# Designs tried in a protein design chat: miniprotein binders against q6w4x9r395to579. Part 229

Target 1, 185 residues: q6w4x9r395to579
Amino acid sequence: GHCSLEGGSFVTTFDARPYRFHGTCTYILLQSPQLPEDGALMAVYDKSGVSHSETSLVAVVYLSRQDKIVISQDEVVTNNGEAKWLPYKTRNITVFRQTSTHLQMATSFGLELVVQLRPIFQAYVTVGPQFRGQTRGLCGNFNGDTTDDFTTSMGIAEGTASLFVDSWRAGNCPAALERETDPCS
Short names: E, the ipSAE of ESMFold2; O, the ipSAE of OpenDDE; V2, 0.75 times the mean of E and O plus 0.25 times the DockQ between their complexes.

## First folded at step 19 (miniprotein)

Design sj17 (at its last look DockQ between E and O 0.63; V2 from the best seeds 0.67)
Fold by ESMFold2, look of step 19:
Structure sj17 (fold): chain B 185 residues (1-185), chain A 89 residues (1-89)
Amino acid sequence: as target 1 above (185 residues)
Amino acid sequence: DWLRKIAKVLYWLAAVLLWEAERAFEAGNFEEAFRLAEEAGELIEYAIKLAEEAIKEGDTDPQTEELLKKAEKLAKEVERFIAKVAEEL
């Protein structure tokens, strides 16, 4: 299965359903029992343009009981809050420079993440077939049916991306449709 | 600007860990909530230190001041939450 975060604000789910959203927050991309140690993949979005409603991907986070890996658009890679030089290996995760413009996080548990650093920070999530029907988050449920990919964190299938996206916030932040402006900034 | 870049990552991670601590608290896992919140506190204090050092080293980018303000606010949120969790221990 393939999920992509492209063009600053576009998402394509594991079931190939495209959508767009804007919001300043961290969101859960993928949760699954297939990820060891209560693992989850998350995406951080922040303001990206002249309009305060424009946001784009700024980092990807892999969080588990063992590892807290962050890969940022500024090319900072950390684990557990410590900056790391590449290639970086743990027992089941390797982060390395795939090309001059791409980094890869490869794992032994069927998750692969590729980030494009330039010209635009983008992310490509690949999961093995064992994840089918066992995912939740912004990348959808991977069940072969696009009509329920907008399933919220409470298990409710929504018809709009905004309600779905807002339910997957991992932080105390305004809803994706809320004003995020501060006067004069 | 490397200090600012690392401080941003620490800020984002601390915010996520606080959110996870809040979920653990709601589930009644008070020891785990405390542990996560303490970790978030350590990360955010380090983020503040790095942002302040960046300014001291001559970083005049307004993003750095903005980050410092956000980090100080988050640090207060973390401390309030730690106090809340400690009542349940």
Scores: ipSAE 0.805, ipTM 0.908, lowest interface PAE 0.8, mean pLDDT 87
Fold by OpenDDE base, look of step 19:
Structure sj17 (fold): chain B 185 residues (1-185), chain A 89 residues (1-89)
Amino acid sequence: as target 1 above (185 residues)
Amino acid sequence: DWLRKIAKVLYWLAAVLLWEAERAFEAGNFEEAFRLAEEAGELIEYAIKLAEEAIKEGDTDPQTEELLKKAEKLAKEVERFIAKVAEEL
């Protein structure tokens, strides 16, 4: 399964359902029992301009009982709040520079993350087949059905992206907006 | 500014940890809630220190001040939550 966060506010689920939103919060991108130590992948969105429609992905966070990894445009921060030089390795996770503009987080448990740092901060999530039907979050449920991708954290299927996205907030943040986005923003 | 950047990351982490703490609390896992909240507290305090240090070192970017304000707000929220959890222990 491939999930992408592109153009500042565009998301394509594992089931290839595209949608867009504007929010300034941290959201659960991927949660699954297949992730060890109660792991979750999260996406941080922040204001990129003056208007409410000017929001963009600014960081990706992997959080588990053992690991805390934040990949931002400029820094990679780990468990103790220190910036780390790459490559960074834990028991099951390696973060390294793939190219001059791309970082990669490789894992031993079937999760891969590629982050484009420039010119636009974007993220690409890949999960193995063992994750089929066992994922939840903004990337959807990876069951081959696009119609139920907007399932909330409470297991309710929503018709709008905004309500769906809001249900996956990892913090006390304003409600997400569903409006046209400029992919160049 | 390096200090601001790190502080911002720590702020994000602290916010997430507080959220997880709240979920643990709702689930009745008070010990876990407490642990997570304490960790959030440590991170947010460190974030505040870094932001303050940045300002002290001459960072005049409005974003740094904004971050500091947000971090201080979050710190208060964490403190209140810790107190709440403590009542259940």
Scores: ipSAE 0.570, ipTM 0.828, lowest interface PAE 0.9, mean pLDDT 92
ESMFold2 (binder alone), look of step 19: mean pLDDT 86; pTM 0.840

Design sj18 (at its last look DockQ between E and O 0.65; V2 from the best seeds 0.69)
Fold by ESMFold2, look of step 19:
Structure sj18 (fold): chain B 185 residues (1-185), chain A 89 residues (1-89)
Amino acid sequence: as target 1 above (185 residues)
Amino acid sequence: DRLRKIAKVLYWLAAVLLWEAERAFEAGNFEEAFRLAEEAGELIERAIKLAEEAIKEGDTDPQTEELLKKAEKLAKEVERFIAKVAEEL
């Protein structure tokens, strides 16, 4: 299964459902019992211009009880808050420079992340077939049905991307009023 | 500006860990909530130190001062939350 974060604000789910959103927050891309140690993949978005309503991907985060890996658009790679030189290996995870413009996080548990650093920061998530029907988050539920890919963190299928995306926010976020209700933007 | 770049990463990670700690607290898992919140506190204090050092080294980018203000706010949130969790231990 393939999920992509492209063009700063566009997402395509594991079931190939495309959508776009803007928000200054960290979001859960992927949770699954197939990820060891309560693992989750997350994406960080921040303002990308002078408009208060436009945001872009700035980092990808992998969290578990063992590892807290961050890969930023500034090419900073950390684990557990400590900067790392590439290639970087743990028992189950290897992070390395795939090309001059791409980094890769490869794992033994069926998750692969490829990050494009330039010309803009993009991310490509690949999961093995064992994840089918076993995922939650912005990348959808991987059940072969696009009609319920917008399933919220409460398990409710929504018809709009905005309600779905808002339910997957993680961490402190600015008030939505400035992004959606500011009459000047 | 390497210091600012690392400080941003630590700030983002700390914010996520506090959020995870809050979820653990709501689920009644107070030991996990405490552990996550303490880790968030350690990360955010390191982020503050890095941002302050960047300014001392001549980083005049407004983003660095903005990051420092956000990090100080988050540090206070973490402190309040740790105190709340400690009441349940």
Scores: ipSAE 0.800, ipTM 0.903, lowest interface PAE 0.8, mean pLDDT 87
Fold by OpenDDE base, look of step 19:
Structure sj18 (fold): chain B 185 residues (1-185), chain A 89 residues (1-89)
Amino acid sequence: as target 1 above (185 residues)
Amino acid sequence: DRLRKIAKVLYWLAAVLLWEAERAFEAGNFEEAFRLAEEAGELIERAIKLAEEAIKEGDTDPQTEELLKKAEKLAKEVERFIAKVAEEL
């Protein structure tokens, strides 16, 4: 499964459902029992301009009982609050520079993350087949059905992206705004 | 500049940890809630220190001041939450 966060406010789920939202919060991208130690992948969005519609992805966070890794545009910070030089290695996670503009987080448990740092901060999440039907969050449920991708944290299928996205907030933040825009436009 | 960037990351982490702590609390997992909240507290305090250090070293970017303000607010929230959880232990 491939999930993408592009253009600052566009998301494509594992099931290839595209949608757009504007929010300034941290959101759960991926939760799964397949992630060890209660692991979760999250996305941090912040204001990029003066209007409410000017929001962008600013960081990706992986959190588990063992690891805390933040990949931002300029820094990679770990659980001890220190910026690390790359490559950074833990028990089952490696963060390294893939290209001059791309970082990669590789894992031993079937999660891969590629982050484009410039010119736009973008993220690409890949999960193995073992994750099928066992994912939740903004990246959807990876079950091959796009119609139920907007399942909330409470297990309710929503018709709008805004309510769906809001249900996956990992903090006290304002409500997300939805715009029906083709992410390919 | 760099200090602000690190401080911002720590702020984000602290906020998430507080959220997780709140969820743990709602689930009746008070020990876990407490642990997470304390960790959030540590991170947010570090964030504040880094932001203050940045300002001291001549960072005049309004974003740094804004971050400091947000971090201080979050620190208070964490403190209040810790107190709340402590009542349940």
Scores: ipSAE 0.614, ipTM 0.844, lowest interface PAE 0.9, mean pLDDT 92
ESMFold2 (binder alone), look of step 19: mean pLDDT 87; pTM 0.852

Design sj19 (at its last look DockQ between E and O 0.70; V2 from the best seeds 0.71)
Fold by OpenDDE base, look of step 19:
Structure sj19 (fold): chain B 185 residues (1-185), chain A 89 residues (1-89)
Amino acid sequence: as target 1 above (185 residues)
Amino acid sequence: DRLRKIAKVLYWLAAVLLWQAERAFEAGNFEEAFRLAEEAGELIEYAIKLAEEAIKEGDTDPQTEELLKKAEKLAKEVERFIAKVAEEL
């Protein structure tokens, strides 16, 4: 399954459902029992301009009981709150520079993350087949059905992205705004 | 500006940890809530120190001052939460 966060406010789920939102919070991208130690992948969005519609992805966060990794445009911060030189390795996770503009987080448990740093901060999440039907968050449920991708954290299927996205907030933040636009436009 | 950038990252992380702590608390997992809140506290205090250091070293960017204010607010929230959790342990 492939999930993408592109163009600052566009998301494509594992089931290939595209949608757009504007929010300034941290959101859960991926939760799954397949992630060890209660692991979760999160996305941090912040204001990128003056208007409420000017929001962008600014960081990706992986959190578990053992690991805390933040990949931002300028810094990679780990468990102790220190910026680390790459490559950074833990028991199951390696963060390294893939190209001059791309970082990669490789894992031993079927999660891969590629982050484009420049010119636009974007993220690409890949999960193995073992994750099918066992994922939750903004990346959807990876079950081959796009119609139920907007399932909230409480298990309710929503028709709009705004309520769906808001349900996956990982912080006390304002409500997200939905804008119906083609991500390919 | 590196100090500000690191401080911002720590702020984001601390906020998430506090949120997780709150969820743990609501679920009755008080020990986990406490652990997470303590971690949040450490990170946010470090963020504050970095922001203050940046200012001391001549960072005049309004974003740094704003971050410092936000971080201080979050630190207070974390402290209050820790006290709340401690009552349940």
Scores: ipSAE 0.644, ipTM 0.853, lowest interface PAE 0.8, mean pLDDT 92
Fold by ESMFold2, look of step 19:
Structure sj19 (fold): chain B 185 residues (1-185), chain A 89 residues (1-89)
Amino acid sequence: as target 1 above (185 residues)
Amino acid sequence: DRLRKIAKVLYWLAAVLLWQAERAFEAGNFEEAFRLAEEAGELIEYAIKLAEEAIKEGDTDPQTEELLKKAEKLAKEVERFIAKVAEEL
């Protein structure tokens, strides 16, 4: 399955459901029991335009009990708060530069992350078939049904992106309804 | 410039770890909440040091001052949370 974060503010879920949102926060992209050590993939969004309501992807974060990897749009890669030179390897994760414009995080547990640094910071999440029906977060539940991809952190299927996205905040951030945001999110 | 970029990453990570510590506290996992909050505190103190060093080295970008203010605010939140968790230990 494939989930993408494109154009700074667009998301396409594992079940190919597209949506757009704006928010200044860190959000949970993917949680799954298939990720070791309570792993989760997260995305950081911050202001991107002249308007205070427009935001874009600025970093991707992988957290587990063992690793705390951040890949930023400024090409800073850290684990546990320490900057790393690429290629960087742990027991089950390798981060390396594919090209002058792309970085990759490859894992032994079926998660792959490809990050496009230029011209626009974009991220592409790929998970193996063992993840089917076992994902949660902004990338949806990967069950082949787009109508319940907007399932909140409380397990409620929403019809709109905004409540769904706000439920996956990983921080003390304003809700979309409390912010001056683009009406498309 | 590079120092500001690293400090931003540390700030984001510290904020997430504090959030995780708060979830652990709500679940009654006070030792885990304390550990996560201490880790967040270490990261945010380092972020503050890097932001201050960037300014000392001549970084005039307004984002660096803004980051420093946000990081100092987060550091106080982490300190308050650690004190709160310590009451349950």
Scores: ipSAE 0.772, ipTM 0.889, lowest interface PAE 0.9, mean pLDDT 87
ESMFold2 (binder alone), look of step 19: mean pLDDT 87; pTM 0.847

Design sj2 (at its last look DockQ between E and O 0.70; V2 from the best seeds 0.72)
Fold by OpenDDE base, look of step 19:
Structure sj2 (fold): chain B 185 residues (1-185), chain A 89 residues (1-89)
Amino acid sequence: as target 1 above (185 residues)
Amino acid sequence: DRLRKIAKVLYWLAAVLLWEAERAFEAGNFEEAFRLAEEAGELIEYLIKLAEEAIKEGDTDPQTEELLKKAEKLAKEVERFIAKVAEEL
């Protein structure tokens, strides 16, 4: 399964359902029992301009009982709050520079993350087949059905992206907005 | 400024930890809630120090001050939450 966060406000689920939203919060991107130590992948969105529609992905966070990794445009911060030089390696996770503009987080448990740093901060999540039907979050449920990708954290299928996205907030933040905006923002 | 950038990242992490703490609390996992909240608090304290150091070193970006304000607010929230959790322990 491939999930992408592109253009600042666009998401494509594992089931290849595209949608957009504008929010300034941290959201659960991927949660699954297949992730060890209660792991979850999260996406941080922040204001990139003056208007509410000017939001963008600013960081990706992997959080588990054992690991805390934040990948931002400029820094990679780990468990103890220290910025790390790459490559960074834990028991099951390696973060390294893939190219001049791309970082990669490789894992031993079937999760791959590629982050484009420039010109736009974007993220690409890949999960193995063992994750089929066992994922939840903004990346959807990876069950081959796009119609139920907007399942909330409470297991309710929503018709709009805003309500869906809001249900996966990992913090006290304003409600997400659905607005057509230029992806080049 | 690198310090500000790191501090901002820590802020995001601390906020997530507090959220996780709240979820743990709602689930009745008070010990875990407490642990997570304390960790959030520690990160907040650290990021505040980093931001202050940045200012000391000449960071005049208004974003740094804004970050400090946000961090202080979050710190208070964490403290209140810790107190709440402590009542359940």
Scores: ipSAE 0.652, ipTM 0.850, lowest interface PAE 0.7, mean pLDDT 92
Fold by ESMFold2, look of step 19:
Structure sj2 (fold): chain B 185 residues (1-185), chain A 89 residues (1-89)
Amino acid sequence: as target 1 above (185 residues)
Amino acid sequence: DRLRKIAKVLYWLAAVLLWEAERAFEAGNFEEAFRLAEEAGELIEYLIKLAEEAIKEGDTDPQTEELLKKAEKLAKEVERFIAKVAEEL
């Protein structure tokens, strides 16, 4: 399964449901029992323009009981608050420069993250088949059905991206603004 | 430049850890809530040091001073939360 964070605040879920939102917060992209040590993948969005509604991805965070990895748009990579030189390796995670413009976090537990640093900061999340039907967050539930990908943190399917996105905030931050997109429209 | 960029990352991480500590507190996991909040506090102390070092080394970007103010505000929030959790331990 593939989830992408592109062009500022565009998201495409594991079930290929596209949507857009504008918010300044950290959001849960992916939670799953398949991630060890209560792992979660999160995205940090911040204001990116003169308009109150323009925001973009500024960092990706992988958080577990063992590791707290941050990869920022400024090419800063940290684990547990300590800056790291690449390639950086733990027992289960390797972060390395894939190309001059891309970094990769590869794991032994079926999660892969690729970030594009330039020309704009974008992220691509790939999970193995063991994650099917076992994901929650902004990347959706990976069940093959786009109609319930906007399921909130309380398990309620919503018709708007903003209510869905707001439920996945990991912090005290302003409510998100949305632009709904439909690939069939 | 690099010091400010690292400090910004530490701020985001500290804010997330405080949020996780609050969730642990709501779930009754008071030892975990305390540990997460303490980690957040340590990150904040370090990022404040980095931001101050950046200013002393000639960083004039207004974002650096703004980050320092945000960090000091977050530090107070973390300290108040730690006191709250300690009452349950």
Scores: ipSAE 0.807, ipTM 0.905, lowest interface PAE 0.8, mean pLDDT 87
ESMFold2 (binder alone), look of step 19: mean pLDDT 84; pTM 0.796

Design sj20 (at its last look DockQ between E and O 0.64; V2 from the best seeds 0.70)
Fold by ESMFold2, look of step 19:
Structure sj20 (fold): chain B 185 residues (1-185), chain A 89 residues (1-89)
Amino acid sequence: as target 1 above (185 residues)
Amino acid sequence: DRLRKIAKVLYWLAAVLLWEAEREFEAGNFEEAFELAEEAGELIEYAIKLAEEAIKEGDTDPQTEELLKKAEKLAKEVERFIAKVAEEL
């Protein structure tokens, strides 16, 4: 299965459902029992223009009880808060430069991440067949049915991307509406 | 500057760890919440140090000052949360 984060703000799910969103936050892309040590893949979005309505991908994060890997658009790679030179290896994860413009995180547990650094920061998530029907997050549930890919963190299928995306926030950030409104209004 | 770029990553990671700590707190896992919050605090204090060092070394990018302000705010949030968790230990 393939999930992509392209053009700064576009997402295509494991079931090939495309959508676009904007928000300044970290979001859960993928959670699954197939990821060891309570693993989760997350994406960080930040403003890309003057207004908060224009945001783009700035980093990808892999968290588990063992590893806290961040790969940023500025080519910073850290694990557990420590900057690393590539190639970088743990027992089950390898991060290396695939080409002059691409980095790859390969794992022993069926997750692969390829990051394009230039001309625009993009991410491509690949999971093995053992993940079918066992994922949740912005990349969808990987069950072959696009009608329920917008399932929220509370298990509610939504018809629009915005409510779905806001439910997957992983950070101390207000909902998009609060960031866009005058608190005194 | 590489210092600013690393500080930004540490800030994002600290924010996520605080969020995880808050989830553990709501689940009643107070020792886990405390440990995550302390880790977030260490990361954010390091982010602040790196941002301040970048400024001393001549980083004049307005984003570095903005990051420092955000990091100081997050550090206070982490401290308040640690105090909250300590009441339950």
Scores: ipSAE 0.799, ipTM 0.902, lowest interface PAE 0.8, mean pLDDT 87
Fold by OpenDDE base, look of step 19:
Structure sj20 (fold): chain B 185 residues (1-185), chain A 89 residues (1-89)
Amino acid sequence: as target 1 above (185 residues)
Amino acid sequence: DRLRKIAKVLYWLAAVLLWEAEREFEAGNFEEAFELAEEAGELIEYAIKLAEEAIKEGDTDPQTEELLKKAEKLAKEVERFIAKVAEEL
């Protein structure tokens, strides 16, 4: 399954359902029992301009009982709050520079993350087949059905992206907006 | 400024940890909630220190001050939550 966060506000689920939203919060992208140590992948969105529609992805966070890794445009921060030089390695996770503009987080448990740092901060999540039907979050449920991708954290299927996205907030933040904007903004 | 950037990351982490702590609390897992909140507290305090250090070193970017304010607010929230959880232990 491939999930992408592009253009600052666009998401494509594992089931290839595209949608967009504007929010300024941290959201759960991927939660699954297949992730060790209660792991979850999250996305941090922040204001990129003056208007509410000017929001963008600013960081990706992997959080588990064992590991805390934040990949931002400029820094990679780990468990102890220290910025790390790459490559960074743990027992099951390696973060390294893939290209001049791309970082990669490789894992031993079937999760791969590629982050484009420039010109736009974007993220690409890949999960193995063992994750089929066992994923939750903004990346959807990876069951081959796009119609139920907007399943909330409470297991309710929503018709709008905003309500769906809001259900996956990992913090006290304002409600997300579903607004059409230029993907290049 | 690198200090600001790191501080911001720590702020994000602290916020997430507090959120997780709250979820654990709602689930009745008070010990876990407490531990997560404590960790959030440590991170946010460190974030504050870094932001303050940045300012001290001459960072005049309004974003740094904004971050500091947000971090201080979050720190208070964490403290209040810790106190709340402690009552249930």
Scores: ipSAE 0.633, ipTM 0.847, lowest interface PAE 0.8, mean pLDDT 92
ESMFold2 (binder alone), look of step 19: mean pLDDT 87; pTM 0.844

Design sj21 (at its last look DockQ between E and O 0.54; V2 from the best seeds 0.00; counts 0 for: pae E 2.3 > 1.5)
Fold by OpenDDE base, look of step 19:
Structure sj21 (fold): chain B 185 residues (1-185), chain A 89 residues (1-89)
Amino acid sequence: as target 1 above (185 residues)
Amino acid sequence: DRLRKIAKVLYWLAAVLLWEAERAFEAGNFEEAFRLAEEAGELIEYAIKIAEYAIKEGDTDPQTEELLKKAEKLAKEVERFIAKVAEEL
């Protein structure tokens, strides 16, 4: 399964359902029992301009009982709050520079993350087949059905992206907006 | 600058930890809630220190000051939550 966060506010689920939203919060991107130690992948969105429609992905966070990794445009911060030089390696996770503009988080448990740092901060999540039907979050449920991708954290299927996205907030943040966005912004 | 950016990352992480602490609390896992909240507290305090240090060292960017304010607010929220959880222990 491939999930992408592109153009600042565009998401494509594992089931290849595209949608967009504007929010300034941290959201659960991927949660699954297949992630060890209650692991979750999260996406941080922040204001990139003056208007409410000017929001963008600014960081990706992997959080488990054992690991805390934040990948931002300029810094990679780990468990103890220290910025790390790459490559960074834990028991099951390696973060390294893939190219001049791309970082990669490789894992031993079937999760791969590629982050484009420039010119736009974007993220690409890949999960193995063992994750089929066992994922939840903004990346959807990876069951081959796009119609139920907007399942909330409470297991309710929503018709709009905004309500769906809001249900996956990892913090006290304003409600997400569903607007047309310029992918170049 | 780098210090502000690091502090911001810590802020985000602390916020997430507080959220998880709240979820643990709602689930009745008070010990876990407490642990997570304390960790959030540590991170947010560190973020505050970094931001303050940056300002002291000459960071005049309004974003740094804004971050500091947000971090201080979050710190208070964490403290209140810790106190709440402590009542359940």
Scores: ipSAE 0.626, ipTM 0.843, lowest interface PAE 0.8, mean pLDDT 92
Fold by ESMFold2, look of step 19:
Structure sj21 (fold): chain B 185 residues (1-185), chain A 89 residues (1-89)
Amino acid sequence: as target 1 above (185 residues)
Amino acid sequence: DRLRKIAKVLYWLAAVLLWEAERAFEAGNFEEAFRLAEEAGELIEYAIKIAEYAIKEGDTDPQTEELLKKAEKLAKEVERFIAKVAEEL
């Protein structure tokens, strides 16, 4: 299965359902029991222009009990907060420069992440067939049915992307930024 | 420049770890909540030190000071949560 995060905040799910959203938050992109140590793949979006509707992908995070890998648009790669030289290897994960413009995170558990660094920071997620029907998050549920790919974190299938995306927020989105742009708070 | 970018990554990760720690606490997994919160605390303290050093070394980008203020606020939130979890251990 293939999920993509492309410029302009476009997402295409494992079941090939496209959508777009605007937000400045970290979102759960993929969770699955097939990921070891409670693993999750997350996407960080931030403001990229003069309005709140101009947002873009700025980092991808792989998070588990063992690893906290961040790959940022600025080509900073860290694990557990420490910057790493590439190629970087753990027991089950290798991060390396695939080409002059692409980095790859390869794993032994069926997850592959390729990020395009230039001209636009984009991400491409590939999962093996063992993940079929066992994923949740912004990449959808990988069950072959596009009509329920907008299933929220509460298990509710929505017809529009907005409630679906909002339900997958992880962490405290920049509440202070919203406060700072509201003069009457 | 690079230091501010690293500090931002650490801030994002720490915020996510605190959020996960809160979910673990709500589920009654208090050791896991404590572990995640301690990790968040270590990352956010590191982010603060890096941001402060960047400013000292001439980083004039307003985003760096904004990041430092947010990181200090998050650090206080993490400290409060760690104390809360510790009472359940």
Scores: ipSAE 0.461, ipTM 0.754, lowest interface PAE 2.3, mean pLDDT 83
ESMFold2 (binder alone), look of step 19: mean pLDDT 87; pTM 0.854

